VH-VL binders against o46895. Designs and how they scored, part 36

Target 1, 223 residues: o46895
Amino acid sequence: MGSNKIKNLVQYEIQDFVSLNKMDTKSHDSLNLNVSKKSRYLLHRVLTNQLINNRSGNACTKTRSEVEGGGKKPWKQKGTGNARAGSSNSPLWKGGGVTFGPKPRTFSNKTNKKERLLALTTALYLKSNNTKVINLDNLDFTNLKTRDLVIKCSNLIENYKKDQKILFVAEPTASGLWRYVKNISNVDLIYTTGLDLKKILQAHHIIFTCKALNDVKEVFNEQ
Key: E = the ipSAE of ESMFold2; O = the ipSAE of OpenDDE; V2 = 0.75 times the mean of E and O plus 0.25 times the DockQ between their complexes.

## First folded at step 17 (VH-VL)

Design p1 (framework fv_pimurutamab; at its last look DockQ between E and O 0.02; V2 from the best seeds 0.00; counts 0 for: pae O 13.6 > 2, placed apart)
Fold by OpenDDE, look of step 17:
Structure p1 (fold): chain C 223 residues (1-223), chain A 124 residues (1-124), chain B 107 residues (1-107)
Amino acid sequence: as target 1 above (223 residues)
Amino acid sequence: EVQLVESGGGLVQPGGSLRLSCAASGFTFSDYYMHWVRQAPGKGLEWLGYIWSGGDTDYGNEFTSRFTISRDNAKNSLYLQMNSLRAEDTAVYYCARESFTLEDWGPYSAFDIWGQGTMVTVSS
Amino acid sequence: EIVLTQSPATLSLSPGERATLSCRASQSVSSYLAWYQQKPGQAPRLLIKDASNRATGIPARFSGSGSGTDFTLTISSLEPEDFAVYYCQQYDSWPYTFGGGTKVEIK
């Protein structure tokens, strides 16, 4: 029975998200994670909309009028033994235009703000057991290397595996963290101004900064 | 030449303590995670723990209470403090460097450099 | 912890023969697996990292394959100097763990 390794926590303040959220010293400081069963459906809708909105829509084909060439009838109308043809740019010909082919377009699907927030709240609730809160003020970045950050994460997260996705959620003013995270393949960083539902759902582990958590609480509780 | 040299091994009585040293040369010591691995006579390799330049450490479950890994980057030295030694701790102790290069596409990699090991014998 | 099981425990072969060593992980370790060679009285030497990448200076006759839970070290043609104990190691997650080793001995 492999005894669960007690990880040595180095000089950073680590709190369990669930525990922290329950520590309502002030009634307004807890994230209301009351999620209804209906919220699961919203997760799908909001996620789908996000995916739709992320489509580039840059696919482009040329119609017969846009293809270079043509204008001259390839052969006379009768007496050639060939099928009748009006232009070499016809979509019937190799190298011709494409009829009803893709054209650049914008993919957009508007999501209600309340639905989005509810979906985010639901997602965070679902991930709450795998969420940690860290105080960045206690982190010494002076000699920190990217690898060191990963090891710290591994020590922070229970049952950490290298192939598991870690999502950092930081405040917009958090400077420098991006530099350390950008080169780590299994770590993503998002800011509270741009909470990404997809990334939250894909993450195996989530790490909030204290300030980020506060930002999220403020936004979610104002609803 | 990149080299690791262990020292401090010897005979110790059960319940005793021993401090092993590993001297690093030929590379920037502070840039690497260092590990201790031991091998009992006729047995396999057993990972003991690691230490980063910043002082972060972790240990195998069975070693956390008795073993302490430390390092002195200024002296390019790695240490293993062993307390409450038992007969089963009799082994060759190796220090090893975990490689980390951009070519490895990640922070986790294999042990590319090993010392020759130092023998620790725990016997009454 | 992730347990690595190596098989066979002992492999008796003659020089020039092909050696196939197996390492099975109790859980997926992706490609974060290394192979080491250890000769009597010597420290382990890194052979393969990341399941299939030969370390610097390692002869081409050594090759690694596998992902997830099943890994294989292959020595295409055994040289006299290849008779040793081979260990697999995972570095997917803490604690790092080694297999029990496979001894390649001369028949």
Scores: ipSAE 0.000, ipTM 0.484, lowest interface PAE 13.6, mean pLDDT 82
Fold by ESMFold2, look of step 17:
Structure p1 (fold): chain C 223 residues (1-223), chain A 124 residues (1-124), chain B 107 residues (1-107)
Amino acid sequence: as target 1 above (223 residues)
Amino acid sequence: EVQLVESGGGLVQPGGSLRLSCAASGFTFSDYYMHWVRQAPGKGLEWLGYIWSGGDTDYGNEFTSRFTISRDNAKNSLYLQMNSLRAEDTAVYYCARESFTLEDWGPYSAFDIWGQGTMVTVSS
Amino acid sequence: EIVLTQSPATLSLSPGERATLSCRASQSVSSYLAWYQQKPGQAPRLLIKDASNRATGIPARFSGSGSGTDFTLTISSLEPEDFAVYYCQQYDSWPYTFGGGTKVEIK
């Protein structure tokens, strides 16, 4: 089939979180990331679905429009450039000259999972220049201060600015990290069991732990 | 300060090639659709094409084979490669940022930031 | 490809007068139309997006209206800095297209 995605290898330098900028040798790891050829359409569609679901899963927003000619469209017209079938476009995919009713559709969770995974890998690729991988093996959380975490982040990130959002992606067994992250307003944390497209896209910098990177390799390689 | 600065314009002979650059600053470059627009002397605006952060591009029909848009998100830079240049390609070339927030419903919007332009002259 | 036709080509007015600029699309663009101002030697500046929404920092004397194929930019009382060329642009479908412009010049 004509593939609508391109596999990209992204390499990361692994940095020890305790001893940043003092390592004599550097090690690397990598991800194979599928990237959608129509990335803006995919990301907008999946992000919109995430935001609707986060709004408690209600059927509609009560700001529905039934007027002709109203509304906004997705970022491209319908489908491929090939005119295989002359199906009419929905109001969401073209100008809104058509009144539509409230007809929710039930979708297979399996189909949404593949689309969500492609959106996640696409987003990570787009953020790859601002993504770093750290090793936490030598970190003693009982001796860590919040100010020390801020200093470590500023050393990790070239030209760091305190207003920039930082997203940690960690393995579930790194739950101790949450204690320190929760009190820093520009730093957030997600776990590999709950990757979040909105948080990835909003982050200025992403920091993976080595174990988190390993956790997602298996899932991302299955795409 | 949010800004775009074009460079690389100049005099080139017909049939020649030229690569324009657009340096972006003051915003997260990788979040935005970027566009090239040109304006011949004394004429109106003409859209050339766009590029998305994932590399997705499209062009006006007349430019599909001669012009290539690329970007380097690590360098906050947008590029326009122009080949097989003709006298009618003489124009000021602008780069433009399409306004877009990830929380907007609409994937397409107007151009909220423009560079000052770089002049390309194609003549013998 | 959607053709945008602006009229009039030139509008000669005095400061304080009301300016009305028209843009007609060859097919419906819903509300996905913007207006730009361009002064000599400068890049275009976004005035109105989505037919009627003023961009940040644009004075209230600029207003946009219309939907579908017929759009209007109104400048309620011209200031000296408003004498410029105005372009409409649609972003409903690829390729994005611009109108030919309306020059608002001092009478």
Scores: ipSAE 0.005, ipTM 0.473, lowest interface PAE 10.6, mean pLDDT 76
ESMFold2 (binder alone), look of step 17: mean pLDDT 90; pTM 0.927

Design p2 (framework fv_pimurutamab; at its last look DockQ between E and O 0.01; V2 from the best seeds 0.00; counts 0 for: pae E 10.1 > 2, placed apart)
Fold by OpenDDE, look of step 17:
Structure p2 (fold): chain C 223 residues (1-223), chain A 124 residues (1-124), chain B 107 residues (1-107)
Amino acid sequence: as target 1 above (223 residues)
Amino acid sequence: EVQLVESGGGLVQPGGSLRLSCAASGFTFSDYYMHWVRQAPGKGLEWLGVIWSGGSTDYGNEFTSRFTISRDNAKNSLYLQMNSLRAEDTAVYYCARESFTLYDWGPYSAFDIWGQGTMVTVSS
Amino acid sequence: EIVLTQSPATLSLSPGERATLSCRASQSVYDYLAWYQQKPGQAPRLLIKDASNRATGIPARFSGSGSGTDFTLTISSLEPEDFAVYYCQQYDSWPYTFGGGTKVEIK
């Protein structure tokens, strides 16, 4: 007989994000998304910066001085019938160095913290109608199969389609969720410590944990 | 047609054991959370427990030690193992399906399909 | 556990009359409340889910309302087949619990 943990004290909450912000009866605290529609232009800026910052910058070519060989002049200056050449490593030759080729560099573009937060807030606002909040305490992850998660996700999302992207936003301590989410192709997981604007914007549906929502509220409502 | 059919009920002595079965048909059994509910004669409905698609279970506090819910998805069957039966366990036992749809607001919902129930009588 | 209290215990009405049944929760269950109808010798039948959403195949004369702790099932005009026992159920938290039921009988 498996020892069933006393779950009697855990209320399950599945709420619509919009309802959480509008209905006093279902929410302890509303997420104040004081977002100006005029701030949508920041989405592009912040997203672009994020993409730029994600570049590895590892492309590398050798210059004429870095290519092996080339110590001896290929032929005498005059009397050969050939064009003048100083080195076999010249960029004019096959196998020679590359002039002004790519070198390793760091791609970085600093984004103002306030702008980033505003962009995230705006993105969440735009996705609010497709956002749900769940209480993970009512979900049994111990014997959960991937199939169960899919079924649960499908129930959480109105008009669920398999080709739609689902984004889970969880608290950093929600380690169990990752094990199940990683096997689902259309589901991504991010943590509140690293809110990804790109993923938020790409998501068709967003699912917050209660704890994650609280984390976000603490940050966003203080701004 | 979606249907649940309970079986295994009967007369049992106090302290005895009984295993109830619920046969599901007409739907993908493995996709649904299944529940047991009982009703004593002339009394109300009492929730006993739930089994998840993956086999995890939750029980009412008073049933955790005596009752075990299991399922065989390959056989489309739900089971309730009852041990140490008491006179107060005399009831009609129902299996029920928790509502599920791709269009539902959440995974937790009401019981949309019920079996006809099987009577368990505990008497000396 | 969440206790659901149904009132009245018995409701005596005539066909064609309006029936109003109450279900009160000991704590908020939001809209995670269902109503069932049970006739003698039959299994319960789902009427309303999510406090106000009528189940498939249920006549329009049945309606549910309420949120939080106070819920109401209304039968706008009683038909002879509506005389039965009605149960409310919460599925907000474990364990799921049922109300004590309201018997709607013929006056």
Scores: ipSAE 0.012, ipTM 0.525, lowest interface PAE 8.5, mean pLDDT 83
Fold by ESMFold2, look of step 17:
Structure p2 (fold): chain C 223 residues (1-223), chain A 124 residues (1-124), chain B 107 residues (1-107)
Amino acid sequence: as target 1 above (223 residues)
Amino acid sequence: EVQLVESGGGLVQPGGSLRLSCAASGFTFSDYYMHWVRQAPGKGLEWLGVIWSGGSTDYGNEFTSRFTISRDNAKNSLYLQMNSLRAEDTAVYYCARESFTLYDWGPYSAFDIWGQGTMVTVSS
Amino acid sequence: EIVLTQSPATLSLSPGERATLSCRASQSVYDYLAWYQQKPGQAPRLLIKDASNRATGIPARFSGSGSGTDFTLTISSLEPEDFAVYYCQQYDSWPYTFGGGTKVEIK
């Protein structure tokens, strides 16, 4: 193709999480996913950036001026626009001797976000055979035990093994799931407001809520 | 001992076909991406393609129609099927392991293990 | 396709000297660049990955630097076994590409 990405339609059966085996669950929904032609490189480049940023503890869009703080020194002279006392000098930096040019901050931010979004949609496509969609509307969180959640996952997931990682992707209003998921070592949760490439790639199984599926359609409209 | 051993090279006529094999040992073959690289006599290295641990492939543009990479994870074996061979395909063919695996999400090293190569000669 | 241009093509030096090899990419490959050493009749050997990280078992005299489009391999003090051809390779995107090589030879 003349494009570095391909749209793929992924179809999902929607299952009621409470009534998986006893009720009709043949409702369907779908997700259009852009998939990079260079998927492996994209995924690893974006994942590497994620790992580096987490180790540094910095936002990936911060500039040097945003990190470097401090007050402005007073100047006693007025007139020509308040000349600066210390002219900026850029001596050769030992150990990191590269030449820095102007950084187009706005352009860099858009490129990084586009790359991350394409990586997320690419990863979801590659995981599509291990992805299920559930409806949570009938689930009563007040009477669930952790073991009941494990049993429901085992019924939802073909050939489930307890050592396999399960990732729930939920809408922000489904915070009741967190209380149960946190008690299960092989189950994790992300919200559609904080999609995480590392967790998606590490998961053996992904479970969307119906509402989360609709949320990610909106997130992915930016492609 | 981590090892890759190529075989199946030899003399073929232009337009002919040849199937190369690469036997892997000393590591969990199914966890690794595998590559084919060639080197014409006295020339530099040329990447041919990659096969993902699950069997999906990507190729250099020139090789997409004539070369097919496959693997048999149960036999720890990587294959290169070459069709419609030309004189310019004369080269030493290497199989190579990339250090990255699906379960090791660090940055790639291009190729940390190479075989010794097998010579393919295409001539009349 | 990303073109890697290595220079010089040949570097003639004596043991104990410093060798500096250059690799320039036609577009940014960030730090996704490796260096290989190849001796006559042998397969390539990985020296440096991710522009600056020495591979396992590689002596400290080998160092890599650079990012984006300009990369350097430095051999701080050449040993007799270091006389070989050196290739850079990018793995930012398919197709992977190699530079044309720099031959480091005894003066």
Scores: ipSAE 0.005, ipTM 0.457, lowest interface PAE 10.1, mean pLDDT 75
ESMFold2 (binder alone), look of step 17: mean pLDDT 90; pTM 0.932

Design p3 (framework fv_pimurutamab; at its last look DockQ between E and O 0.05; V2 from the best seeds 0.00; counts 0 for: banned pattern WDW H103, pae O 9.8 > 2, placed apart)
Fold by OpenDDE, look of step 17:
Structure p3 (fold): chain C 223 residues (1-223), chain A 124 residues (1-124), chain B 107 residues (1-107)
Amino acid sequence: as target 1 above (223 residues)
Amino acid sequence: EVQLVESGGGLVQPGGSLRLSCAASGFTFSDYYMHWVRQAPGKGLEWLGEIWSGGDTDYGNEFTSRFTISRDNAKNSLYLQMNSLRAEDTAVYYCARESFTLWDWGPYSAFDIWGQGTMVTVSS
Amino acid sequence: EIVLTQSPATLSLSPGERATLSCRASQSVYSYLAWYQQKPGQAPRLLIKDASNRATGIPARFSGSGSGTDFTLTISSLEPEDFAVYYCQQYDSWPYTFGGGTKVEIK
């Protein structure tokens, strides 16, 4: 990276645009984002690391010593016309062990906390024009059907398309929202305790709760 | 087919204003950083500025006060508002796409797609 | 701003000859340098990115080399369609800047 890559930090703001209930209560909750234009590469790195870290690493093969059986020599050393063999579990045989096969391992790449936060900030900035803030306290879920939620989302989001991904970001204590979004194929829900860079980047639209926004502000402003 | 098409060029008097448009097609416009580059007749290329997906802009030092870059992702359109035009602003104006995606290796990239340009003439 | 100086300003060659174009930066731009080809009346076309990577669809006769401050575009064997103006560009630092260009013309 060039020596001047950290030079231009710009402040961005995420604003409250529309509530799902069209309530006039303008929550003035804005998130100030400090974003570096030099964070493009960082965004890629952090995303890649996230993807690597999400690998399960559970592939497992048995070596010749781990394969059941063997111990007895398949045939005598000489006089059989066959090639000499020491064990039926040899990797040379069908059903034998695997040499240098996959074993369970952990895939992990370390990402600095500051880098991760900067990447998240950058991602949120990139999606800021497609980000809305809602107040859950004003949402009436009493008679809300999943279909109704989709309709409400379609009204909330300009130029909504059914194939577009919507990401809800809520506080950990937000109860009930999951029940309404779980059956909608193009809607995901994440909590502020687990902000997912990949999901943020994949989302066409992001909807924050006021409390979630505040949580994020607290974390980001401490940078 | 990936394509950029500039429009809005023409003849304008000194001190006048002009708004150029660039229509993008064939790719997800909102995922790309977009740029304006101009070329005076018989001269080289000059970078004017860029705009991010989120609307953040950066300009050449000479253009910050007079030029404004904006975009409408819903319309797949890039704009260049030019104010207080001077004779030296006479040029072909190009819109260009930066070849950077989230999946590319490297922090930055070059301009892989260019429009055919639109001519702006500033004359009395 | 970073100044890119291209040399020579004009290169007169015959088809089949090797062309070597230079681009020097006033400060290090690492590998963040691109080469463009522009024919009369046309928009620039990306040839090389990241100093040495050919863009999609670019013939193998085009190659880029260099890092830091000194860069070279090489055309191994000039074709008739290669006679054009070539520009280098840095994208290491803002503002992005272009070189003055090298005109490759028919001898």
Scores: ipSAE 0.006, ipTM 0.508, lowest interface PAE 9.8, mean pLDDT 81
Fold by ESMFold2, look of step 17:
Structure p3 (fold): chain C 223 residues (1-223), chain A 124 residues (1-124), chain B 107 residues (1-107)
Amino acid sequence: as target 1 above (223 residues)
Amino acid sequence: EVQLVESGGGLVQPGGSLRLSCAASGFTFSDYYMHWVRQAPGKGLEWLGEIWSGGDTDYGNEFTSRFTISRDNAKNSLYLQMNSLRAEDTAVYYCARESFTLWDWGPYSAFDIWGQGTMVTVSS
Amino acid sequence: EIVLTQSPATLSLSPGERATLSCRASQSVYSYLAWYQQKPGQAPRLLIKDASNRATGIPARFSGSGSGTDFTLTISSLEPEDFAVYYCQQYDSWPYTFGGGTKVEIK
């Protein structure tokens, strides 16, 4: 019943990070955002796949560490004796004895690139009223303190609540920003090379750098 | 006290229309996703559809053309407009609250608050 | 859509006994499964969400377990108010679907 998505142009006012007076900034930029007609269904599916992929990685890491540390394996062998596990064996590794362990497909659900991109653009659209774009060109990182960053964020956001989550989206070359963000509990950072649906959805406010906005235009134009 | 109260059920003829209401109290209604679920006499539960706080809706496939979910956040009220009613639409209709809010968005969740239901009978 | 198959259809037990109810999904719903209790003439009551998490105010005798396609509701020691119909519901995929129910009745 018609197209599965709607294209929306979202316009952002670019604010100078040092000066937050709106009279001083008259520049604008924009994003074309494809929005799913079934936004919640799409976001749920893609988020679930992200969470499953993280769980699979954690499970592999944990079991590898346990083998080297303990050596106590519940073996179901023909005869007697404790045999070393010299190769990967899913049923044996996950507790042994299981006639048919879970297949890799049952523990993972892959999402294609187009679906993931549509989820990202849909999420950004839903957050657009709480998204700001800043220009960092005038910022001197040598004199910036972590406290200054928090104060600047609180001034950008109307009716800011201290417990609200803030997500910065920055270009990969903005390594100076990570240094200040990493120790602030309600502030997080992602790079344009690693857009993260979970972090976008968790954020109450999103702050793009100008360069990051340009980077995502290229990503979203690829379809 | 968190509460949902349905109303507007009754007897209608096949082909008729009916509008059900669900009054919410004891919580910030505008923060929650709301649902309609029905149960035919002696049968199980059937999900009809959902509505986000901003008014976006999704329906079960067979309900997309005949049923419309709406809400009025100022009145803390949820509505179900049913058109072209058929005998198989005879059921108790429940409104239900999903346990998530906009600011704690996540995957779909269970329904933690239900109304008492209102009976709709479609009969000649 | 995802079909949930509950078994048994009817479970006849005495107060004090352990009840074990099964719900099987036609495909993985991960842990996005809830259990509800419904007494005649009443609305469903949420017991368990996310496969194993008891809802607010639900007694500890109710417990849920499972993931993927196989789920279990356990009532460790039945009390008189526990004799009712129990439904499982998945919320992994649109549309939401419910199982056919398991009636727990007094022997």
Scores: ipSAE 0.222, ipTM 0.608, lowest interface PAE 4.3, mean pLDDT 77
ESMFold2 (binder alone), look of step 17: mean pLDDT 90; pTM 0.931

